# Designs tried in a protein design chat: VH-VL binders against Ubiquinone biosynthesis protein COQ4 homolog, mitochondrial (COQ4). Part 36

Target 1, 235 residues: Ubiquinone biosynthesis protein COQ4 homolog, mitochondrial (COQ4), of Homo sapiens (Human) (q9y3a0)
Amino acid sequence: SDGAGPLYSHHLPTSPLQKGLLAAGSAAMALYNPYRHDMVAVLGETTGHRTLKVLRDQMRRDPEGAQILQERPRISTSTLDLGKLQSLPEGSLGREYLRFLDVNRVSPDTRAPTRFVDDEELAYVIQRYREVHDMLHTLLGMPTNILGEIVVKWFEAVQTGLPMCILGAFFGPIRLGAQSLQVLVSELIPWAVQNGRRAPCVLNLYYERRWEQSLRALREELGITAPPMHVQGLA
Short names: E, the ipSAE of ESMFold2; O, the ipSAE of OpenDDE; V2, 0.75 times the mean of E and O plus 0.25 times the DockQ between their complexes.

## First folded at step 17 (VH-VL; framework fv_recaticimab)

Design ser1 (from u1 with heavy chain E99S Y105S W106S, light chain R33S W100S; at its last look DockQ between E and O 0.12; V2 from the best seeds 0.00; counts 0 for: sugar tag NYS H103, pae E 17.8 > 2, placed apart)
Fold by ESMFold2, look of step 17:
Structure ser1 (fold): chain C 235 residues (1-235), chain A 122 residues (1-122), chain B 112 residues (1-112)
Amino acid sequence: as target 1 above (235 residues)
Amino acid sequence: QVQLVQSGAEVKKPGASVKVSCKASGYTFTDYYMHWVRQAPGQGLEWMGYINPNSGGTKYAQNFQDRVTMTRDTSISTAYMELSRLRSDDTAVYYCARSGKTNYSSGYFDYWGQGTTVTVSS
Amino acid sequence: DIVMSQSPSSLSASVGDRVTITCKSSQSVLYSSNNKNYLAWYQQKPGKSPKLLIYWASTRESGVPDRFSGSGSGTDFTLTISSLQPEDFATYYCQQYYSSYTFGQGTKLEIK
């Protein structure tokens, strides 16, 4: 596409028309099934270019964010020593992240690879965002059910401004029952928005160097409060 | 019945590469980490690294980092270990060994392959 | 890396003897939150692959005879064979899996 071959390992060059079609199709599918994380990924890759530039530029201005952009750390099965994470104290970021993966029966590698971003650095930024997304579930205390995902999307929409997050936050609730919707609107959205405005940009955090840090201490550092209720039973 | 069946013995010259296979059966291949451990003649066991067969992710011991590549083919439940730029002190028996689940490693090796003898001689 | 040291390096014994092999780690392999020692023992006969005997320091793998037992905690561990049988003459290795994966140098158990 646009006079260049693949820019990174999984890159699929696409024209603006192809991106438009992918964006429309993925948006429709993601609205009908929020668990189609592959469609959410396609939507983010095809609609987020300007916002990814803004995120990249703010990362460059932050010392920790700049280090992340230079070193390109990855949160994946190949970069994690899961046995070592198990050896960490209860309540540490690494141990609680491992517990989140186990309880929710997910792995760091379940996210789709970045394919449709035509800039190598921005492709890393959106890939990093996807990896950090599971970390946000741990930080915010939110499960991967539909209600928990919507709450995280509200936080991410405030933090990042990504079109996929805004769309997920506003249209995701269509699938909720009355009790879940009432709790979402009255308790969870206000909590997510307040924490999203208060916390510094969570993409500027080098999580791979913080596995040993107490999750409680990290939440205090970020200004993230405890969620008003357990979401798992409401899903 | 869990089984790990490795490829046959190899004789190589210094500077060459060797690729050893380990075919798994009797369990879901992608659910468990696969490790590689070697043993030089008359010596003890030396851990080389592992692969997560589900993701393809790897971790290598420091002294092998620049020479070892671990891969897998999930369609035939087979793991591979390739060691390049062979030296005479790479002469050893190479084992594959299974450990804990891919979403949480236990770290001990409950099943071992029969071993593959690699001889590096000029 | 955590260094694992075994003692003795070699041991001669007769059938029926009680033998004890020790393994010391350079740092603790006990994770206090789950109270587990990340320590395993393996048996290896000449020409054969290693066989898991003990994991979590004291738990016998299924099919391993009762005469094999593991004990110890933290940095000091023992493997005990209560009444030696002819098939027990082999080399024994300890292995930690607390941080990375390291083996002791082995203890060769020979017929006297």
Scores: ipSAE 0.000, ipTM 0.419, lowest interface PAE 17.8, mean pLDDT 84
Fold by OpenDDE, look of step 17:
Structure ser1 (fold): chain C 235 residues (1-235), chain A 122 residues (1-122), chain B 112 residues (1-112)
Amino acid sequence: as target 1 above (235 residues)
Amino acid sequence: QVQLVQSGAEVKKPGASVKVSCKASGYTFTDYYMHWVRQAPGQGLEWMGYINPNSGGTKYAQNFQDRVTMTRDTSISTAYMELSRLRSDDTAVYYCARSGKTNYSSGYFDYWGQGTTVTVSS
Amino acid sequence: DIVMSQSPSSLSASVGDRVTITCKSSQSVLYSSNNKNYLAWYQQKPGKSPKLLIYWASTRESGVPDRFSGSGSGTDFTLTISSLQPEDFATYYCQQYYSSYTFGQGTKLEIK
């Protein structure tokens, strides 16, 4: 440890050597078992410093992103007004997000807290990235199966350039069958890349202020096209 | 068959608390929101709030936000509603009611409990 | 909060009569994106729990007789019983679920 006190809640001060060891260990474990989300998180935190700076700077240049960085909104069960979301019409961002959580049996609280980023603002950026992940599933209409996760990772990789996203995008397909792989390469990856390039930085969206917005309208605003229909038929 | 079975009638004094239970059967408990609605004698229906049994998330009506607590035990598919600081005007029949799955924007209540009479008297 | 207003508060009718109950919302409960009205109708008999009759303003719940029909859009809605049966004497409530959950005051249908 660098002997410095915690910069934020859950911060664990680490030396460069310790970070290196954590990076190596987490990488090995993530390769061995890609479902170790905790290891992927550690890897992201220990290797993503440069990329996080770029993302932060990008957010600062955007009026909405700057506001997010200032106000530090969080997406968790403690911060979400579930009643509000439930009360929203079908097709709204908030209602569809709630639907996503229910259908896929996921919770906003499943995201690991940031621990190994030695900058408070950058720590928030990566936390925001994690918390927005499920929102991206909602936005892209992607399930949480292997194929859906890979597609979202490709989108995230294009959007953020985060090493963890890139690695996830490239190594994810290793477990796919030939047919799924073909569809992934021929249709889904190009779709994800195209939409990722076309859409503005999705970290700059103040989702908490857009719950009432139609998901369709939001997709149109961002230039996100409907995903290929066969995605739902592939595991 | 979907069934919601509520606990029995309660008699309480002003200032006390009451906890009503609602046991669900015949469907996946965590797939639907559980609402609570009360009805004072000779009056209409008043929505109190709901719980998402899957996450435990709750939303309360503004009139009850400071006095009502909704909980659930998923292991026995049971929802609970606790109302504190009871007043005489809290005398009512309390209903649990199921709404549609969260993946459906169904805020309508398709199944209801039999109701629990709560009487608040000195 | 969206306020729901029913009319009449009570009405007397005879078996075989056509009965109409109206419900007005203080604001529209029509969602433009899916073109659905977030309105339901319930029937409640004395000493019994409410029963769902109509949802999405005009869709009958399973098992509900065809003499019950819901109509309307936006802020004005109507429940119609085409030919009143003896078992239909009850209190009826409209409910919006567009924003939060609110009920009308109820309409008591009594025997003339």
Scores: ipSAE 0.000, ipTM 0.497, lowest interface PAE 13.6, mean pLDDT 89
ESMFold2 (binder alone), look of step 17: mean pLDDT 93; pTM 0.948

Design v1 (from u1 with heavy chain G100A; at its last look DockQ between E and O 0.03; V2 from the best seeds 0.00; counts 0 for: pae O 10.9 > 2, placed apart)
Fold by ESMFold2, look of step 17:
Structure v1 (fold): chain C 235 residues (1-235), chain A 122 residues (1-122), chain B 112 residues (1-112)
Amino acid sequence: as target 1 above (235 residues)
Amino acid sequence: QVQLVQSGAEVKKPGASVKVSCKASGYTFTDYYMHWVRQAPGQGLEWMGYINPNSGGTKYAQNFQDRVTMTRDTSISTAYMELSRLRSDDTAVYYCAREAKTNYYWGYFDYWGQGTTVTVSS
Amino acid sequence: DIVMSQSPSSLSASVGDRVTITCKSSQSVLYSRNNKNYLAWYQQKPGKSPKLLIYWASTRESGVPDRFSGSGSGTDFTLTISSLQPEDFATYYCQQYYSWYTFGQGTKLEIK
């Protein structure tokens, strides 16, 4: 620890009152504009401390999770070999992840750095969660539209218990039309919850070791079923 | 053909340090974790730690945490183990060992170096 | 840490004998996600590096004779040599690789 200075690269020390104000403001802004990913990040960092400790502790107890906590792998443009990912067979995790990045016009680096977590290890856990979130879109077969994001949040809420995931899962539907809301409630939420209960914690997966694994084989390994419908055309 | 060739025997005084090298050939060095294991005379095998040669990430066994440093040079496919503040009970044979590439999981040690004898006298 | 205990510490046997060495872990080394036991066996002759014999508790490494077999699950594991040959006199180690890495203390197999 650095005492009064930063605990890690981008750390901004904040008081409990400042964290409370950041949590309230970021929650309001994320409801106002759900594409303010920086506000979703602030919300997660300021409200999740106890849940992050629970997640870290369960990662320590899982042998793969413990290796991730030890080695601190990152999914970023500086750590990924994109040429290697392009060389992988169609349908592999790495190729489908690359396709997700290309189709959605995003990169691994679009996630904001962690700023407001006052413990270096917990800061890594929430940073890893953000990087894994894009992997979950690939794994679950969910687009980045509002409906797809809500479905992923339900899965994440079941798996992690993070307040930002629970709030996103329950309040995200406020922006849906009636048809999308009906499909969400009757089909997609039950599917997401069932798969969230069945699958092992996705933070305990060392994705960097398995880019070449077929996505279908990985889904079978995790107990993740096909979505009950294609979500791409619903919004 | 996979080979792990270690540096030669060392004789050291207490308080010094030793750096053992392990040069890999016959495979892609950065795809496989490298472990270090030692064996004191008449004793069993003792795991010291590993390095992920791709990232440089390490894990050290608790007994060595404050004295061991594992590094690598990917340009010459070589892993290194440095043990500092040597004492007489560090006299042992030091092995490098490659972790087998398993189906997306970590694994056992499939190839071993020939061993490097380090003698700490006094 | 998972502690590995081997039994016996030493064993004396004749060529042609059946030999059994046991290894017990303080915690299960069976990983539920892939249903594999993270247990290996190594052979070491004096002055030589260890040699892998068995991995995943029961899978023989390429080139290892059929007389070597591994069995067991969870916490209790066995290495069996069905008919000893002169080249089998060595020290045998079990190793867990489920949670970090730990070796048993070794079993020295000596000729009568």
Scores: ipSAE 0.724, ipTM 0.893, lowest interface PAE 1.4, mean pLDDT 88
Fold by OpenDDE, look of step 17:
Structure v1 (fold): chain C 235 residues (1-235), chain A 122 residues (1-122), chain B 112 residues (1-112)
Amino acid sequence: as target 1 above (235 residues)
Amino acid sequence: QVQLVQSGAEVKKPGASVKVSCKASGYTFTDYYMHWVRQAPGQGLEWMGYINPNSGGTKYAQNFQDRVTMTRDTSISTAYMELSRLRSDDTAVYYCAREAKTNYYWGYFDYWGQGTTVTVSS
Amino acid sequence: DIVMSQSPSSLSASVGDRVTITCKSSQSVLYSRNNKNYLAWYQQKPGKSPKLLIYWASTRESGVPDRFSGSGSGTDFTLTISSLQPEDFATYYCQQYYSWYTFGQGTKLEIK
């Protein structure tokens, strides 16, 4: 930390002890209720510092990632041209993303602001990760049910190495039924891992410049295969 | 030893397309981004774009966004650059270049192909 | 886009001379997080492909003679040849790779 004051908007300076307590508390709550996105966010911010540095460095070494770090694009209702997205043809990234938001009743604005990262650039990296999450659902064709979330978390875990993703990936399945668990272990996790390893870092995509791109073409570009058909039928 | 070997000279008419190849050897082809740079006669170097040979992901310079297509064949460690709707001002030497990497991609070009001369004339 | 401007466009010199080529970027190419300048220098001889000389503004590529040196930071950079050799007559280009990729217009070094 370069100064005694806030480093960015919403920054809350905390001591190592405070961070430790926040990490422990948020972890417990996230395990208790995985739908507590605010707790997952706190956990990510308090435990992800080292991993965020690695991600930032990786982004900086990628030309498009570097551009993202320089221009700091945001994905929110205020930054998105929803009219433009709606006017795009079916199958485009923008149209499919919009459809995803509508079908799943989610908003880009639901993402919590970063608060506990003591570096302005790293704070942006984790914010970008959060804002890209729904884009990953779109890319992977994963719903926002528990199974879909776990699959995305596995993909994210492989891609980013973030502790919160790893924890979510491993503990999420504990609440699944036997059949869902079997499909998860036998098909979905291997698929997520394989695609996560094969695909370039998805944080390095400038999505805001690719709204017109076909989702199919983007998946091909990234080496992402079609998801197993069982995901939509499983609760 | 790292080598980039490009295809031979091409002569094309305006409106035609040209596809230049770049065969890589001496390193893992999929581990490094491949760039394309052209140089008009007596002019400087102009960046055209790059491809990630591992994923096939591409980024094109704005001046070429609608006319250039970069592809690769990983089985033969070969990158391709296709330029369509050729004009006389597309007459240039086209180079493939490897982006240097230290853990990740760093952005300077450490190895270059020998160049491919493309002449566009009526 | 970051614009790279070299000076001079052409230069005549003799063997043994000290030669200096400058490159200016329209924006800083210094990354504050790693304190590295994302600038490279290339040498190109007639009918040949460019050859990497310097990267990170001041690091010599392997095999590049010690007479070549790069300096500068932020927006102002310099390539120096301490004692010009016959094989050094060529065109030199600076390049930034901080934000995408752009080259200077080149400096042609000719025999006086």
Scores: ipSAE 0.007, ipTM 0.523, lowest interface PAE 10.9, mean pLDDT 89
ESMFold2 (binder alone), look of step 17: mean pLDDT 93; pTM 0.952

Design v2 (at its last look DockQ between E and O 0.04; V2 from the best seeds 0.00; counts 0 for: pae O 4.8 > 2, placed apart)
Fold by ESMFold2, look of step 17:
Structure v2 (fold): chain C 235 residues (1-235), chain A 121 residues (1-121), chain B 112 residues (1-112)
Amino acid sequence: as target 1 above (235 residues)
Amino acid sequence: QVQLVQSGAEVKKPGASVKVSCKASGYTFTDYYMHWVRQAPGQGLEWMGYINPNSGGTKYAQNFQDRVTMTRDTSISTAYMELSRLRSDDTAVYYCAREGKNYYWGYFDYWGQGTTVTVSS
Amino acid sequence: DIVMSQSPSSLSASVGDRVTITCKSSQSVLYSRNNKNYLAWYQQKPGKSPKLLIYWASTRESGVPDRFSGSGSGTDFTLTISSLQPEDFATYYCQQYYSWYTFGQGTKLEIK
């Protein structure tokens, strides 16, 4: 953690090849040991610049996306009103998100500051992506186990093109058992890819303004179909 | 029964500031964005900006970016618009307007009665 | 910025007339995700606040009479009053909300 400095903003891009080598090195380390989360973070922040620009630019052109970029909402324990979410009707986005957090024993906390992105707007985009990742689990009906995470990564890879998502999608399956792998390749990947192509960019969703929306209605708006099976018992 | 009640008319000199209030009732104040729109005498409607009353986040029209400040007090369900460095061409009726809540926001379903601001030497 | 152009700027009409007002945007306001046009129409009587008539180009607000209708898509929009009533003499504004917020210049409808 401490000992790796930030990219200097006045630094001339005198070694664009050096940035490429840093990205290649972190990608190789993440492939070798996917639990090197420091390398996955380095990869995401050092290799995604052009992809983040594409994502940011499409957000600017989208009515909801532009509003998100203007207001910079955050999804965290400090920004969520858990009491309000608990009071929402069954089947609402907010109520189902809260249920997802409880069932999977996860928290919307904590997103460490983005370190290696020198553009404030692009740094927000990757931070927003990280914060809405759990929302994708809720939208897709996927648990946080290894199989569910791989399925979400396939959806994200199709939607975003982020190098970290592509790596997770292609190389995450290495640690699956045979039953899970067979179901993944025959059923879940085709489903995730089809939904990723059909759905609009999920970064353009202002989830904080949609807590009261029915999750079923939101899935229909996005063109997201029910998963072909329950994943919870296969991981 | 949604109601937006604005503060009374103001007469100001050039260079001064004016702060207009808009008190909301009949709905959950923090669930709906509040916009400000002005109308000079004999002229059309001009959007000035909005505030998200839940977070306090704002967006201002480019023409007003350096002179307008929008705030709110959630404890009394009231939004405020302050326009500084007033000029004679700022003479207008200033409206607050609530943004409709139908997942695809952007239209204004309820308006305040308007506040006349006159800027003269 | 999306510029909204209304025409005509004013017109005179008699009770019972069919009236049309057009609004053109400099860019499409049709959102492909939900297939909705982000276009609203407002009515404003002298000394009064504007009142919402139509949103999403063609959806009437609650309490708005059936004689008001909106049509159009993309960049070209029309507000129609099928049989003009005495209470309809007012100024009408279109507004886009696809990319921030912009009003047309207004169309003043006066009695002959």
Scores: ipSAE 0.617, ipTM 0.830, lowest interface PAE 2.1, mean pLDDT 85
Fold by OpenDDE, look of step 17:
Structure v2 (fold): chain C 235 residues (1-235), chain A 121 residues (1-121), chain B 112 residues (1-112)
Amino acid sequence: as target 1 above (235 residues)
Amino acid sequence: QVQLVQSGAEVKKPGASVKVSCKASGYTFTDYYMHWVRQAPGQGLEWMGYINPNSGGTKYAQNFQDRVTMTRDTSISTAYMELSRLRSDDTAVYYCAREGKNYYWGYFDYWGQGTTVTVSS
Amino acid sequence: DIVMSQSPSSLSASVGDRVTITCKSSQSVLYSRNNKNYLAWYQQKPGKSPKLLIYWASTRESGVPDRFSGSGSGTDFTLTISSLQPEDFATYYCQQYYSWYTFGQGTKLEIK
C-alpha cells in the first residue's frame, strides 16, 4: 500500500507482503477447516487478481456482462423484491431461487464483503461471483450439502479459473465417504466439468432481469443438462 | 413411431380423486419430460405440470399445486396424473404431452389421445 | 404470468383463402442470447388432441404442409395459412414456453 485511502467500501489496503501472508494463512486455515468461508474468501481475494482481470475482460466483451459492470447490480435482501419473487410461477428462475433460499435457510446477505482487492472494478467482479453463488446452486439444481457444494465449486472452477474454486473442488472430497466419493468422481464431477465448459460465462447473466424466465429455458440457453439425482440422495 | 396411449374415461363424484395413466412407446421414456394439459368443454388448453421421468422430479402449475400428483413407472414407460378433491369445474379432457427435447424445449411434439374426466354429483 | 392473447377468437373463411391468426404475449418471449422466440402453434380438430405445427415461432414441425407459416418476434406473432384447404378447419392455439407454459384462448377457423 502506498498510503492511498480505500478504493471502495470495506477495502483494506494491503502491501504485497501482507497479501502473501494473508494468502498463506487463509490457505492453511481453509485446508484445515473448509467450512471457514471467511478464510476461503480471503484466499480468493489475495490470490485471484490475475484471474479476476481475465473475468472482467471477458465481461467487457459481452453486451450483457458489460451492462452488469456498468450498472453494478447487487443481490441482497435489500435489493431483492421477495414479494415479487414469491408471486412468480413455479419453475421460474426467481421462484426457484427463492425456494432455494427458503429450503436451505440461506440468506443473500451471508456473503462477505470484498476487502483485499486493490481495484474497484475487480472488487465488484469477485463480489458478483460471491453473490451469484446461490444462483448457481439454483441453476444447477445443487443442494447445499457437501456434495452439492463440491459440484458447484467444480463448475465455478471450470467457469472462472479462480484458485479458490480449484482448491475447493480438489480438497472438498476429502471429507466424503467411499460411496459419495465414487458417485462424485464417476458422475457428478464429469457432469459439472462438461456443463462448465459448455455454458457461457455465468457472470455475464443479468439474473435480476431474468426472474420471470423459466429455469428450464435458461438451462437450455446455457446448455446445462439436468442435475444428477445422486446429489440429493447422498449426505 | 412415438405413441402416447392414455387410460379410459372416468366418472367421479365431487371430493373424489382420479388417476389417469399415459403409456409411452416408440422412444426412450426417460429422455423426455412428460406434461399434462387439460381442456374443459368448449374451453382452451390449460397446463397442469410436468414430470421428469428419469428423476421423478415434478413441477406443478400454481392452480394445481395442492391437488395434483404426477408420478411415473419407468419399467413400463407410464406416467400418471392424480387429481384429488375433484370439483365440477375439473370436468375436462386431460392430455399427456411429450416435450420436444429433454428438459428444455417446452413445445409439445406428441400428445396422448386424451382422457375424459367427468365430475358430477 | 405471461398472458397469451389471440385474435380473432373465431373467423370464417373459404377454401383457397389466405388466413392470418395473431397471437400477442404480455411479455416478450424472445431470448436475448440465442435470439429465439419461445412460441409454438398447435392445431386441434374436434374430438382430437392438439397437433404441433410451428415451434420457435417460425420452424415447421415435420410433416406440416408448406402452406402453414409462423412469423413474428418479441410479443407479436402470426400464423398464416397461404391457401386454406378443407382439412385446415380447426381451432388453433399459440403457446409460450419462455416463462412457464401458457396458451392462447384459441382461434376457431370455420367454413364460410
Scores: ipSAE 0.022, ipTM 0.579, lowest interface PAE 4.8, mean pLDDT 89
ESMFold2 (binder alone), look of step 17: mean pLDDT 93; pTM 0.943

